# VH-VL binders against Stromal cell-derived factor 2-like protein (SDF2): the designs that were tried, part 27

Target 1, 181 residues: Stromal cell-derived factor 2-like protein (SDF2), of Arabidopsis thaliana (Mouse-ear cress) (q93ze8)
Amino acid sequence: VEITYGSAIKLMHEKTKFRLHSHDVPYGSGSGQQSVTGFPGVVDSNSYWIVKPVPGTTEKQGDAVKSGATIRLQHMKTRKWLHSHLHASPISGNLEVSCFGDDTNSDTGDHWKLIIEGSGKTWKQDQRVRLQHIDTSGYLHSHDKKYQRIAGGQQEVCGIREKKADNIWLAAEGVYLPLNE
Below, E stands for the ipSAE of ESMFold2; O stands for the ipSAE of OpenDDE; V2 stands for 0.75 times the mean of E and O plus 0.25 times the DockQ between their complexes.

## First folded at step 11 (VH-VL; framework fv_mogamulizumab)

Design u1 (from t4 with heavy chain T100Q; at its last look DockQ between E and O 0.07; V2 from the best seeds 0.00; counts 0 for: pae E 7.0 > 2, placed apart)
Fold by OpenDDE, look of step 12:
Structure u1 (fold): chain C 181 residues (1-181), chain A 119 residues (1-119), chain B 112 residues (1-112)
Amino acid sequence: as target 1 above (181 residues)
Amino acid sequence: EVQLVESGGDLVQPGRSLRLSCAASGFTFSNYWMSWVRQAPGKGLEWVATISDSGSTTYYPDSVKGRFTISRDNAKNSLYLQMNSLRVEDTALYYCAREQHLDYGMDVWGQGTLVTVSS
Amino acid sequence: DVLMTQSPLSLPVTPGEPASISCRSSQSIVHSEGYTYLEWYLQKPGQSPQLLIYKVSYRFSGVPDRFSGSGSGTDFTLKISRVEAEDVGVYYCMQGTHWPYTFGQGTKVEIK
């Protein structure tokens, strides 16, 4: 199945199988923006992300997402954008990943380069990909380090500039829009 | 504005019951664990109870276990503390506090409601 | 229960001078995953407690950098590099690693 702009997808961390997750809980450090974590549950409405083009580009809903394309991911429920910057992440001290803005407020910190592993030209479900943050060059990253204070079980999601196995994500569950003819 | 407002504090006799309420506003209440912490007049802080975001899990210290019940109504953005078999030593200012599950701790506190147990 | 012992219980300080508060736990408060959930709270006069430090050494949002936390295992310290008038109040350490949560007795910091 092709991942098209406008599709609502869950990104699964390949190594841990946790899904990219966010909800209305701000960080108490760094940027203070809405937090992003890895969530173990498969059925969770807070793990859907809408694939969006960068404003001013020609890509539109239903178009295939090409390798090397710069995209935005909008959290479906809170309407904030997957975001990164130079703030330190809470657990590992890597680059903080957060959710920022809304339907009318976005900046270059929301821009991610899609990198398909292998020779694939367009993004597909269950395909190994990396998301590299444009401004910081950090790859969307996760690991088995978890928040354990009370509601333990959510993993840290951060940015790291080094390519690692922990940078690989797959589009898993989702509502995929048809490919434009 | 993120805010917690406690209510229900009163003067009661030993053995009586009292129910405290905490009204949350300015944040998604159902995303947070919540706690009660009390402070006897002129004394330090004492943890009283904690409840999970869904309300499915609760924790108590031995000092109140079996007498106090923490509960919540996420639809009403409300936290409760049912206190039964009250004792003189339960006299305190009772705070509700928000628990940050990102390992920060109790990051938001109310102003407290005073419970006085006296014969 | 983990007993938290603070010292001193009273700490008069001159503005501009440093302050140091000790907190000792009766047993290790290191979580099985290696994290230590030691928090410091400040209760200013007539106010509710507020979070200062979490996980031993991390400043909560908005907390000035003159505050620092350190320690490991069972011994922890809160330091104020230069005490200001607004720092007056009672400081509490709290362990959140083991149930039940337990607080120190509190340290009253006041201006001389």
Scores: ipSAE 0.819, ipTM 0.917, lowest interface PAE 0.6, mean pLDDT 96
Fold by ESMFold2, look of step 11:
Parts: sequence; C-alpha cells; structure tokens
Structure u1 (fold): chain C 181 residues (1-181), chain A 119 residues (1-119), chain B 112 residues (1-112)
Amino acid sequence: as target 1 above (181 residues)
Amino acid sequence: EVQLVESGGDLVQPGRSLRLSCAASGFTFSNYWMSWVRQAPGKGLEWVATISDSGSTTYYPDSVKGRFTISRDNAKNSLYLQMNSLRVEDTALYYCAREQHLDYGMDVWGQGTLVTVSS
Amino acid sequence: DVLMTQSPLSLPVTPGEPASISCRSSQSIVHSEGYTYLEWYLQKPGQSPQLLIYKVSYRFSGVPDRFSGSGSGTDFTLKISRVEAEDVGVYYCMQGTHWPYTFGQGTKVEIK
C-alpha cells in the first residue's frame, strides 16, 4: 500500500519494534519542547503521524511520496511537527528529536528527507526507510535505551548523522489515503 | 497554565478518616504519574504515595501502607488520597505532585492542604 | 529504605559567594541500568518545592546556570556558584532509584 500525503501512519523502529510516539509531556532539559519517544505497545493513539508536504510545493493530499522527497510529519493528536535541532538528547547525548509548532507554525527544523532503502521509487507500507533531518543531517534513530525511573519505560528517540541499522523505520499500522493518479 | 490544587484537609481526631483531592488543569492529566508528598510542621518532605498514569499500579512507604489509598479519575482530572486510621504523626501539609516517564522527577507541585490530627 | 543524609543542615551565606551542599545515601542509588535518580529540590519561604536538578547533574528547565549537581554512587553535591538573594530556602536531595522514594532532611540556606 502506497504512503500518500495525508495518510496517518505509525512508524515502527525495525530493530526494536517500538513505535514513534509523542504526547504533551515536554523534555525536562535541552529545548524543553514536546518529547518524542519509542512506545512499546502497538495500541497507542499517540503514535499516529500525518504525512505532509513542505509548504509551497505542488504535492497534495493523495499524491505518492517519492524517494528523496522532503516531508513533514505531524503528530495527529497534538498537531505538532516532528522536529530536530542541535540540543542534546536526554539519554545518549545525540541530536534531540522533539515536536514543535502547530497547524499554523512550522519551520525548516520540521523537514525530513525520505530515503527508501533498496530500489523502490515511492514510499509503501512495510518498506524499509530512513528519515534524514534536513537542517542537522541526523537520521531519525532509536535504540534499546529506556527512560527507567517509572516502570515500563519508553525508548529514547534521537538523531545521529551516521547511517546505522538502528535508523531504519517501517510504516506499519495506519489510515492510508487512496492514491491520486 | 499548568496547575495542581489540593483540597480536603481538616482537623480530625486520631483513628478517623479523611479524603484529599487534587484538581489538575493545563495539561493532559492521564499522561502523568501522580504522587502525594507531605511535610509535617517545621519538618522536611516525606513521600506518601505514587499512582501510575492509568491508575493500575500504586506505591506506598510502610508508614502509610494499608491505611492510605491513592486513586485517580482521569475523566475528571482528579487525584485522591483516602486516609484511614489517622494518627497524630500524619499531621502535615499534603502536596500533590506530577511525575512522568522521562526521568526528570516531580516537576509540578500544588500549594498543599493541611491535615491536623489531634485529640 | 535508603537513608539520605544532608550536610550542613544550616548554611548561612554571603551574597555573591559560592555555596555547597552534600547529600549521602546509605546505599548505592545507581539503578541496574547505570542511571542515578538523584534529584535536588528547593523550597523557598512560603512556597511549594521546585525541581532544580535531576539525574545527579541535569538542570531542570528554567533553572539558572549557577546551580550544578555532581556525584556518584552514594556521595552527591549541589553547588551554587554565586549565591543570590532569591536562592534562600530549604534544599532537599531525593533518591528515586529505589522504592520507597526518600528525601534528605533539608539544608536551610539563608543570607547572613
């Protein structure tokens, strides 16, 4: 199934099976922006991300997402954009990944390049992809490093500039909007 | 504006019960673990209870275990502390506090509600 | 239970000068994953406690740079590089590694 602009998807970290997650809990340090983590469960309303084009481009709802496209990911429940910058991530000290902005406020820190692994030309469900942040060059990354004080900890999500197995993500569950032709 | 407001503190006799409430606003209450912390007059802080975000898990120190029950109603954005078999040593200002899964501790505190246990 | 012992219990300070508060735990508060859940709270006169430092050395959002935390294992320190009048109050360390959570007895910082 094609991932189209407007689709609401869960992004699963291939190695750990945690889904990209956010909610209105800010980081305690660094930017203080809304936290982004890996969530261990499949059933989670805070793991949906809406695929959006960069403003001022010709892509519209229902268009396929091409390999190499620059996109934004909007957190469905909070309406904030997946974001990164040079602040240090809380556990590993890598690039902090946060949510920032709202329906009317977005900046270049919200821009991610879609990189399809292999020979695919458009983004499809269960396809191995990387998301490279435009401004920092960091790949969206996660690892088995958990916040631990409260039981059942969520996993750190961060950016790193090196290509690693741990920056592969799959579009898993979601509401996939029909492809425009 | 993120706020926690406690209520229900009173003067009561030893052996009696009280129920404290904490009203939360300005944030999504169901995303956070919640705690009660008390401070006897002129004394330091003492942790009293913690409840998970869903309410499925609770924790207590031995000093209150079996007498106090922490609970929450996520639909009403409210935290509760049921205090039974109260003792003079339970006399304190009772704070509710917000805690979360990101390891940075109790980041929001209420103003406290005073419980006095005296014959 | 982990006993948290602070020293000094009373700390008169001169504005502009450094201050240091020690906190010791009766046993290691290093979590099995290697993290240490040691926090510092300030209770200003007439106010509720506020979080200053978490995980030994991380400054909570909005806390001025003059506050720093350090330590490991059982021995921890809060430092104020240059005390200001607004820093008066009672400082508590707390461990969150082991249930039950436990606070130190407090250090009262006041201007001479």
Scores: ipSAE 0.713, ipTM 0.890, lowest interface PAE 1.2, mean pLDDT 94
ESMFold2 (binder alone), look of step 11: mean pLDDT 95; pTM 0.963
OpenDDE, look of step 11: ipSAE 0.788; ipTM 0.908
ESMFold2, look of step 12: ipSAE 0.016; ipTM 0.481
ESMFold2 (binder alone), look of step 12: mean pLDDT 95; pTM 0.963

Design u2 (from t4 with heavy chain T100K; at its last look DockQ between E and O 0.64; V2 from the best seeds 0.00; counts 0 for: pae E 11.0 > 2)
Fold by OpenDDE, look of step 11:
Structure u2 (fold): chain C 181 residues (1-181), chain A 119 residues (1-119), chain B 112 residues (1-112)
Amino acid sequence: as target 1 above (181 residues)
Amino acid sequence: EVQLVESGGDLVQPGRSLRLSCAASGFTFSNYWMSWVRQAPGKGLEWVATISDSGSTTYYPDSVKGRFTISRDNAKNSLYLQMNSLRVEDTALYYCAREKHLDYGMDVWGQGTLVTVSS
Amino acid sequence: DVLMTQSPLSLPVTPGEPASISCRSSQSIVHSEGYTYLEWYLQKPGQSPQLLIYKVSYRFSGVPDRFSGSGSGTDFTLKISRVEAEDVGVYYCMQGTHWPYTFGQGTKVEIK
């Protein structure tokens, strides 16, 4: 199944199988923005992200997402954008990953380069990918370090500049829009 | 306005049961972990219980474990504390508190409800 | 349980003067993954507690910059650079790294 712009997807961390997750609970450190975590549950409405193009581009709903494309991921429920910056993440001290803005408020901190592992040219379900943050060069990253108190049991999601196995994600569950002809 | 309002405090005899309630408003209750903290008259603060956002996880100190049960109804924006086998030393003002941030402290407190256990 | 010991328990202060409160834990409250859940709360007379500091040194929203937290391992400090009348109350440290959460005894800050 092709991942198209406008599709609502869950991103699964390859190593841990946790899904990229967010809800209206802010970080207390760093940016103070809406938190992003790894969630162990498969069925969860707070783990859907809508694939969006960068403003000013020609890509539209239903278009395939090409390797190397810069994309935005909008949290389906809160309408905030997957975001990163130079603030330290709470547990590991890596680059903080958060949710920012809304339907009318977005900036370059919301921009992620899609990197398909292998020779694939367009993004597909269950395909190994990395998301590299444009501004910080950090890869979307997760690990087995978990929050202890609030959101106990959820994994830290952060950005790290080192290319590691823990940077690999897969589009898993989702509502995929048909490919434009 | 974000607020928590406790209720249910009363004067009871040792061995009796009491159920406290905390009504939350002004925020998405189901997103937050919640806690009970008590304060005996003229004394310091003591943690009583914590419950996760979904209610799937609870924590207690040994002083109340097996006697107190924290629960929540997210549809009603309500937090509860069922207190059984009450003791004189359970006499305190009971606060409900919200934990605002991941891995952070209790940022919103109610005014408390007084529980008095006396023979 | 982790015992939290505050000192002093009573702290009379002249307005404009600095104040310092110590909080010691009976064991390290650094989590195995490296984070430390040490919080400071203020309970003003006749009021509910309010959050001042979280994770050792981060000021909660709206907390004046005259408040600062520091420390590591088992030794922590809350400092008020210039005490104001509105700072009167009982200050509590709390560790949230280990279950159960435990509070210090409280430090009563008063104006001389």
Scores: ipSAE 0.038, ipTM 0.576, lowest interface PAE 5.6, mean pLDDT 92
Fold by ESMFold2, look of step 11:
Structure u2 (fold): chain C 181 residues (1-181), chain A 119 residues (1-119), chain B 112 residues (1-112)
Amino acid sequence: as target 1 above (181 residues)
Amino acid sequence: EVQLVESGGDLVQPGRSLRLSCAASGFTFSNYWMSWVRQAPGKGLEWVATISDSGSTTYYPDSVKGRFTISRDNAKNSLYLQMNSLRVEDTALYYCAREKHLDYGMDVWGQGTLVTVSS
Amino acid sequence: DVLMTQSPLSLPVTPGEPASISCRSSQSIVHSEGYTYLEWYLQKPGQSPQLLIYKVSYRFSGVPDRFSGSGSGTDFTLKISRVEAEDVGVYYCMQGTHWPYTFGQGTKVEIK
């Protein structure tokens, strides 16, 4: 199934099977922006992300997302954008990944390059991809490092500049908008 | 305005029971872990109990384990502490506190409710 | 069970001068993955405690930059670079790495 602009998807971390998650709980360190974590369960309303183009491009809702495209990911429930910057992540000290902005406020810290592993030309469900942050060059990354004090077993999500097995993600569950011709 | 308001503190005799309540407002209560912390008159802080965001996991120190039960009702934005078999050493101001789910400790505290246990 | 020991227990200070509070744990509070849940709380006279520092050295939002935390393993320090009148109260360290959570005894900071 093709991932199109406008689709609401869950992003599963390949190695740990945790889904990219956020909610209206800010980090207490670094930026103070809304936290982003890996969530262990499959059923979670806070793991949906809407695929959006960068403003001012020609891509429209229902268009396929090409390899190498710059995209934004909007957290469905809070309407904030997946974001990164040079602040340190809480557990590992890597690049902090957060949510920032709203429906009308987005900046370049919300821009991610979609990198499809293998030979695919457009983004499809269950395809191995990386998301590289434009401003910092960090790849969206997670690892088996959990927020220990708070149960639920949620994992740190951060950015790192090295390509590693731990920055591979798959579009898993979602509401996929039909492909335009 | 993020707010926690405790209630239910009273003067009670040893061996009796008391239930404390904490009303939460200004934030999504069901996303946070909650704690009770107490402070005996003229003394320091002592952690009493913690409950997970869903209520599925609870933690207690040995001093209250088996006597106190922390619980929550996410539909009512309320946290509770059921205190059974009260002892004189349980006399304290009891604070409700919010824990940041995955980052930092107790970032919002209530004003406290006073429990006095005396014969 | 981790015992947290603060020193001094009473700290009279002159406004504008630095202050330092020590907190020592009876065992390491460094988790095997490298994080440390060592926190500092301030309780001003007549008020509820407030979070000041978490994870050893991170200032909570809105805390002035004159407050800093440091340390590792079992030995931790809160420093106030220039004490102000509003900084009076009781400072507590707390470890959240091991259950049960434990506080230090408190350090009462007063203006001389």
Scores: ipSAE 0.000, ipTM 0.547, lowest interface PAE 11.0, mean pLDDT 89
ESMFold2 (binder alone), look of step 11: mean pLDDT 95; pTM 0.963

Design u3 (from t4 with heavy chain T100M; at its last look DockQ between E and O 0.74; V2 from the best seeds 0.00; counts 0 for: pae E 6.4 > 2)
Fold by OpenDDE, look of step 11:
Structure u3 (fold): chain C 181 residues (1-181), chain A 119 residues (1-119), chain B 112 residues (1-112)
Amino acid sequence: as target 1 above (181 residues)
Amino acid sequence: EVQLVESGGDLVQPGRSLRLSCAASGFTFSNYWMSWVRQAPGKGLEWVATISDSGSTTYYPDSVKGRFTISRDNAKNSLYLQMNSLRVEDTALYYCAREMHLDYGMDVWGQGTLVTVSS
Amino acid sequence: DVLMTQSPLSLPVTPGEPASISCRSSQSIVHSEGYTYLEWYLQKPGQSPQLLIYKVSYRFSGVPDRFSGSGSGTDFTLKISRVEAEDVGVYYCMQGTHWPYTFGQGTKVEIK
């Protein structure tokens, strides 16, 4: 199945199988923006992200997402954008990953380069990919370091500039829009 | 505006019961763990109870275990503390506090409600 | 229960001068996963407590950088690099690693 712009997808961390997750809970440090975590449950409405193009580009809903493309991911429920910056993440001290803005408020901190592992040219379900943050060069990253006190064992999601196995994600569950002919 | 407002404090005799309430507003109440912390007049802080976001898990210190019950109604954005078998040493200002979803701490506190237990 | 012991209990400070508060736990408050849930709270006169520091050294949002937390194992410290009038109040350390949560006795910071 092709991942097209406008599709609502869950991103699964390859190593841990946790899904990229967010809801209306701000970080208590760093940016103070909406937190992003890894969630162990497969069924969760707070783990859907809508694939969006960068403003000013020609890509539209239904278009395939090409390797190397810069994309935005909008949290389906809160309408905020997957975001990163130079603030330190809470557990590991890496680059904080958060949710920012809304339908009418976005900036370059929301821009992620899609990197398909292998020879694939367009993004597909269950395909190994990395998301590299444009502004910080950090890869979307997760690990088995978890919040222990309150967050119910959710994993830290952060940015790290080093390319590692823990940077690999797969589009898993989702509502995929048909490919434009 | 994020806000917590406690109510229900009163003057009661030892052995009586009292129910405190905490009304939450300005945030998604059901996303947060909540706690009660009390402060006897002129004294320090003492943790009283904690409840998970869904209400499925609760924690108490030995000083109130078996006598106090923390509960919540997420539909009403309300936190409760049922206090039974009250003792003189339970006299305190009772704060409700929001615990951040992550590993931060109690980031929002109410103004407190005064419970006085006296014969 | 983990006993939290603060020192000093009273701390008069001249504005602009540094302040340091110690908090010692009766046992290690390092979680099995390596995290340490040591928090500092400030209760200003006539107000509710407010969060300053979490996980030993992380400043809560909005907390001025003149506040810093440090320590490990059983010994922890809150430092104020330059005390201001608005910093007056009672400071509490709290461990959240082990149930039950336990607070220190509080340290009353006053302007000298």
Scores: ipSAE 0.039, ipTM 0.624, lowest interface PAE 5.5, mean pLDDT 92
Fold by ESMFold2, look of step 11:
Structure u3 (fold): chain C 181 residues (1-181), chain A 119 residues (1-119), chain B 112 residues (1-112)
Amino acid sequence: as target 1 above (181 residues)
Amino acid sequence: EVQLVESGGDLVQPGRSLRLSCAASGFTFSNYWMSWVRQAPGKGLEWVATISDSGSTTYYPDSVKGRFTISRDNAKNSLYLQMNSLRVEDTALYYCAREMHLDYGMDVWGQGTLVTVSS
Amino acid sequence: DVLMTQSPLSLPVTPGEPASISCRSSQSIVHSEGYTYLEWYLQKPGQSPQLLIYKVSYRFSGVPDRFSGSGSGTDFTLKISRVEAEDVGVYYCMQGTHWPYTFGQGTKVEIK
């Protein structure tokens, strides 16, 4: 199944099977922006991300997302954009990944390059991909380092500039909009 | 703004029960772990109980385990502490506190409710 | 249970002077994954406690940079580089690495 602009998807961390998650809880350190974590459960309304084009491009709802495209990911429930910057992440001290902005406020800190592993030309469900942040060059990353008791065993999500096995993600569950004809 | 308001403190005799409440406002209560911390008059702080954001997991020190029950009602933005078999040593100001979501630390505290246990 | 021992228990200061508070744990509070959940709280006269420092050295939002935390293993320190009148109160360290959570006895900081 093709991932199209406008689709609402869960992103699963390949190695740990945790889904990219956010909700209206700020970090206590770093930027103080809305937290982003890995969530252990499959049924979770806070793990949906809407695939959006960067403003000023001709991409529209229903278009396939091509390998190498720059995209934004909007958290469905809070309407904030997946974001990164040079602040330190809470556990490992890597690049902090947060949610920032709203429906009308977005900046270049929300821009991610889609990198498809292997020979795929367009993004499909269950395909191995990386998301590289444009401004910091950090890959969206997670690891089996949990917030021990407070966040229900949720994992740290951060940015790391090195390619590693732990920065591979799959589009898993979601509402996939039909491909334009 | 973010607030926690405790209530239900009273003067009671040893062996009796009392139920404390904490009303939360200004934040999404269901996203946060919550704790009770007490302070005996003129003494330091003592942790009493912690409850997870969903309410599915609870923790207690041995001094209150089996006598106290922490609970929450996320629909009413309320935290509770049921205190049974009260002892003189339970006399304290009881604070409701919010745990930070991803880090350890109690970042928001109420003003406390006084429980006095005496004959 | 982890015993947290503060020193001194009473700390009279002159405004503008530095202050230093020691907190020592009866066992290591370094979690097996390397995290140390050591916090400092201030309780001003007639007020509820407020968080100052968490994870040994991270200042909570809005806490002035004259406050700093340091240490590792079992030995931790809170420093106030220049005490101000608003800093008066009782300072508590707390460990959250091991159940149950435990506080130190408190250090009362007061103006001479």
Scores: ipSAE 0.030, ipTM 0.623, lowest interface PAE 6.4, mean pLDDT 90
ESMFold2 (binder alone), look of step 11: mean pLDDT 94; pTM 0.962

Design u4 (from t4 with heavy chain Y104F; at its last look DockQ between E and O 0.88; V2 from the best seeds 0.00; counts 0 for: pae E 2.6 > 2)
Fold by OpenDDE, look of step 11:
Parts: structure tokens; sequence; C-alpha cells
Structure u4 (fold): chain C 181 residues (1-181), chain A 119 residues (1-119), chain B 112 residues (1-112)
């Protein structure tokens, strides 16, 4: 299945199988923006992200997402954009990944370069990819470091400039819009 | 505006029961764990109870275990504390506070509701 | 239960001067995963407590840079580099690593 702009997808961390997750809880430090974590549950409405083009580009809903394309990911429930910056992430001290803005408020901190592993030219479900943050050059990253203050169980999601196995994500569950012919 | 508002505090005799309420507004209540913390007049803070976001898990100190019950209604954005078999030493200002699933503690507190237990 | 012991209990300070509060736990409050959930709260006169520091040394959002937390194991410290009038109140340390949560006795910071 092709990943098209406008599709609502879950991104699964390849190594841990946790899904990219966010909900209306701000970080206690750093940017103070909406937190982003890895969530172990497969069924979770807070793990859907809508693939969006960068404003001013020609890409539209239903278009394939090409390798090397700069994209935005909008959290389906909160309408905030997957975001990164130079603030330190809470656990590892890497680059903080958060959710920022809304339907009418976005900036370059929301821009991620899609990098398809292998020879693939367009993004597909279950395909190994990396998302590299444009402004910081950090790869969307996760690891088996978890928040443990009360409930525990959610992984830290951060940005790291080093290309590692822990940077690999796959589009897993989702609602995929048909490809424009 | 994010806020918590406690209510239900009263003057009661030892052995009686009382139910406190905490009304949450300005944030997604169901995303947070919630706690009760009390402060006797002129004294320090004492943790009373904690409840998970879904309400499926609760914690109590020995000082109130078996007598107090924390509960929540996420549809009503409300936290409760059922206090039974009240004792004089339960006299305190009772705060509700929210906690996250992240790595920090009680970041929002109410103004408290006063419970006085006296014969 | 983990006993949290603060010192001093009363701390008169001249504005602009530094302040230091100690908090000692009766046992280690290091989580099995290696994290230490030591928090500092400030209760200003007539107000509800407010979070200052979490995980020993992390300032909560909005907390001024003059506040800093440090320590490890069983010994922890809150420092105010330059005390201001608005810093008056009772400071509490709290361990959130072990159930039950336990607070220190509180340290009353006053202006001389």
Amino acid sequence: as target 1 above (181 residues)
Amino acid sequence: EVQLVESGGDLVQPGRSLRLSCAASGFTFSNYWMSWVRQAPGKGLEWVATISDSGSTTYYPDSVKGRFTISRDNAKNSLYLQMNSLRVEDTALYYCARETHLDFGMDVWGQGTLVTVSS
Amino acid sequence: DVLMTQSPLSLPVTPGEPASISCRSSQSIVHSEGYTYLEWYLQKPGQSPQLLIYKVSYRFSGVPDRFSGSGSGTDFTLKISRVEAEDVGVYYCMQGTHWPYTFGQGTKVEIK
C-alpha cells in the first residue's frame, strides 16, 4: 500500500515495535510543548499522524510521497505538528521531539525529510524509513528508555544526529488514501 | 485556564464520613493521574492518595488505607475522595493535584478544601 | 516508608544572598531503572504548593534560573543563587520513587 499525502498512519519503531504517540500533556522542561512518546499498545487513537505537504509545494492529497521529500506529520487528535528543536530531550538529553502549532500555525521546525531505506522511490506501508529533521538534522529516534515516574512504559522519542538502527520507522496501521492516477 | 477546584470540606465528628470533590477544567482530565495531598493547620504536606488516568490503579499510605477511597469520573472531569471513619488527625486542608505519565510530579494544585474533625 | 529529613527548618535570608536547603532520605530513592524522583515544591504564603524541581535537578517550566537542584542517592540540595522577596515560603522535598510518597518537614525561607 502506498503512503499518500492525507493518509493517517501510525509510525512503528522497528526495533521496539512501539508506535509514535502524542497526547495533550506538555513536557515539564525544555520547550514545554506537547510531549511525544513511544506507546506500546497497537490500538491507540493518539498514535495517528496525518501526512501533510510543506506549504507552498505542489503536492496534494492523494499524491505519493517520494523518497527525499520534506513532509509534515500532524497529530490527528490534537492537530499539532511533529516538531523538533535544540532543547534537550527529558531522558537521554538528545534533541527534543514535541508537537507544535495547529491547523494555521506551523514553522520549519515541523519539516522532516523522508528517507526510504533501500532502492524504493515512493513511501509504502511496512517500508523501512527514517525521518530526518530539517532544521536540526536529527533523525527521529527512540530507544528502550522509558518514563517511569508513575505508570511507566512509554518510551522516549527524540532526535539524534547519528544514523542508527534506532532511527528506523515503519508505517504500520493507518487509513491510507488512494493514490492519484 | 487550567485549574482544579476542591469542595466538600466540612466540620464533622470523629467516626463520620465525608466526600470531597475536585473539579478540573482547562485541560484534558483523562490524560492525567490525580492525587490528594493534605496539610494539617500549621503543618507540612502529606500525600493521601493517587489514582491512575483510567482509575484502574490506586495508591494509599497506611495512614488512610482502608478508610479513604480515591475515585474519578472522567466524563465529569471530577476527582473524589471518600473519607470514612474520620479521625481528629485527619483535620487538614485537602488539595487535589494532577500528575503526568512523564517524569515530573504535581504541576497543578487546587486551592484546597478544609476538613475539620472535632468532637 | 522513606523518611525525608530537611535542614534547616527555618532559613532567614537577606535579599540577594544565596540560600541552600538540604534534604536527606532514610534510604535510597533511586528507581530500579536508575532514575531518581526527588522533587522540590514551594508553598508561598497563603498559596497552594507549586512544583519547582523534578528528578533532582530539572527546573519545571517557568521556574527561574536562580533555582537549582542537585544530589544523588540519599542526599539532595536545593539552591537559590540570589534570593528574592518572591521566594519567601515553605520549601518541601518529596520522593516519588517509592510508595508511599513522602515529603520533608518543610523549610521556611524568610527575608531578614
Scores: ipSAE 0.810, ipTM 0.915, lowest interface PAE 0.7, mean pLDDT 96
Fold by ESMFold2, look of step 11:
Structure u4 (fold): chain C 181 residues (1-181), chain A 119 residues (1-119), chain B 112 residues (1-112)
Amino acid sequence: as target 1 above (181 residues)
Amino acid sequence: EVQLVESGGDLVQPGRSLRLSCAASGFTFSNYWMSWVRQAPGKGLEWVATISDSGSTTYYPDSVKGRFTISRDNAKNSLYLQMNSLRVEDTALYYCARETHLDFGMDVWGQGTLVTVSS
Amino acid sequence: DVLMTQSPLSLPVTPGEPASISCRSSQSIVHSEGYTYLEWYLQKPGQSPQLLIYKVSYRFSGVPDRFSGSGSGTDFTLKISRVEAEDVGVYYCMQGTHWPYTFGQGTKVEIK
């Protein structure tokens, strides 16, 4: 199944199977922006991300997302953009990944390069991909380091500049908009 | 503005019951675990109860277990503490506080509601 | 229950001088994954508690950098590098690793 602009998808961390998650809870350190974590459950309304082009480009709803494209990911429930910057992540001290902005407020900190592993030319469900942050060069990353003070154990999501097995993501569940001709 | 406002504190006789309420505003209440913490006059802080974000899991210390019940109504942004079989040693200012899954503890507290248990 | 013991219980300070508060637990408060859920709270006169430090050494958002936390295992310290008038109040350590949550007795910091 083709990932098109406008699709609302879950992004699953390949190694741990946790889904990229956010909600209206800010970090207690670093930027203080809305937190982004890995969520262990498969049924979670806060794990949907809408694939959007960078503003002012020609890409439109229903277009395929090509390997190497710069995209934005909008958190469906809160309308904020997946974001990164030089602040330290809370557990590992890597690049903090947060949500920031709104429907009308987005900056280059929201821009991610889609890198498809292997020979694929357009983004498809269950395909191994990386998301490299444009401004910091950090890859969207997660690992088996959890927030554990209370039960539930959500996982840290951060950015790192080194390619690792732990920065591979799969488009999993979602509402996939039909491909334009 | 993030705000927690407790109410329902009163002067009551030993053996009676009270129900405390905590009204939450300015944040998404259903994303947070909630706690009650009390402070007897002139004394330190004592944790009283915690409830999970969905309300499915609760925790109590032995001093109140079986007598106190924490509950929540996420549709009304409200936290409750039902206190039964009240004792003189339950006399305290009762705070509600929120907790987060991000492990930084109780970051927002209310101003408290006073419970006095006296014959 | 984990007993949290603070020292000193009363700490008169001169403005501008450093201050140090110790907190000791009756058993390890290191969680099985290696994290330590030790927090410091300040209760200013007539106010509710406010979070200062979590996970031993992380400053909560908006807390001035003159506050720092340290320690491991069972022994923990809050330091104020230069005490200001607004820092007066009662400081509590709390462990959140084991149920039930337990607070120290409090350390009253006041201007002498």
Scores: ipSAE 0.489, ipTM 0.827, lowest interface PAE 2.6, mean pLDDT 92
ESMFold2 (binder alone), look of step 11: mean pLDDT 95; pTM 0.963

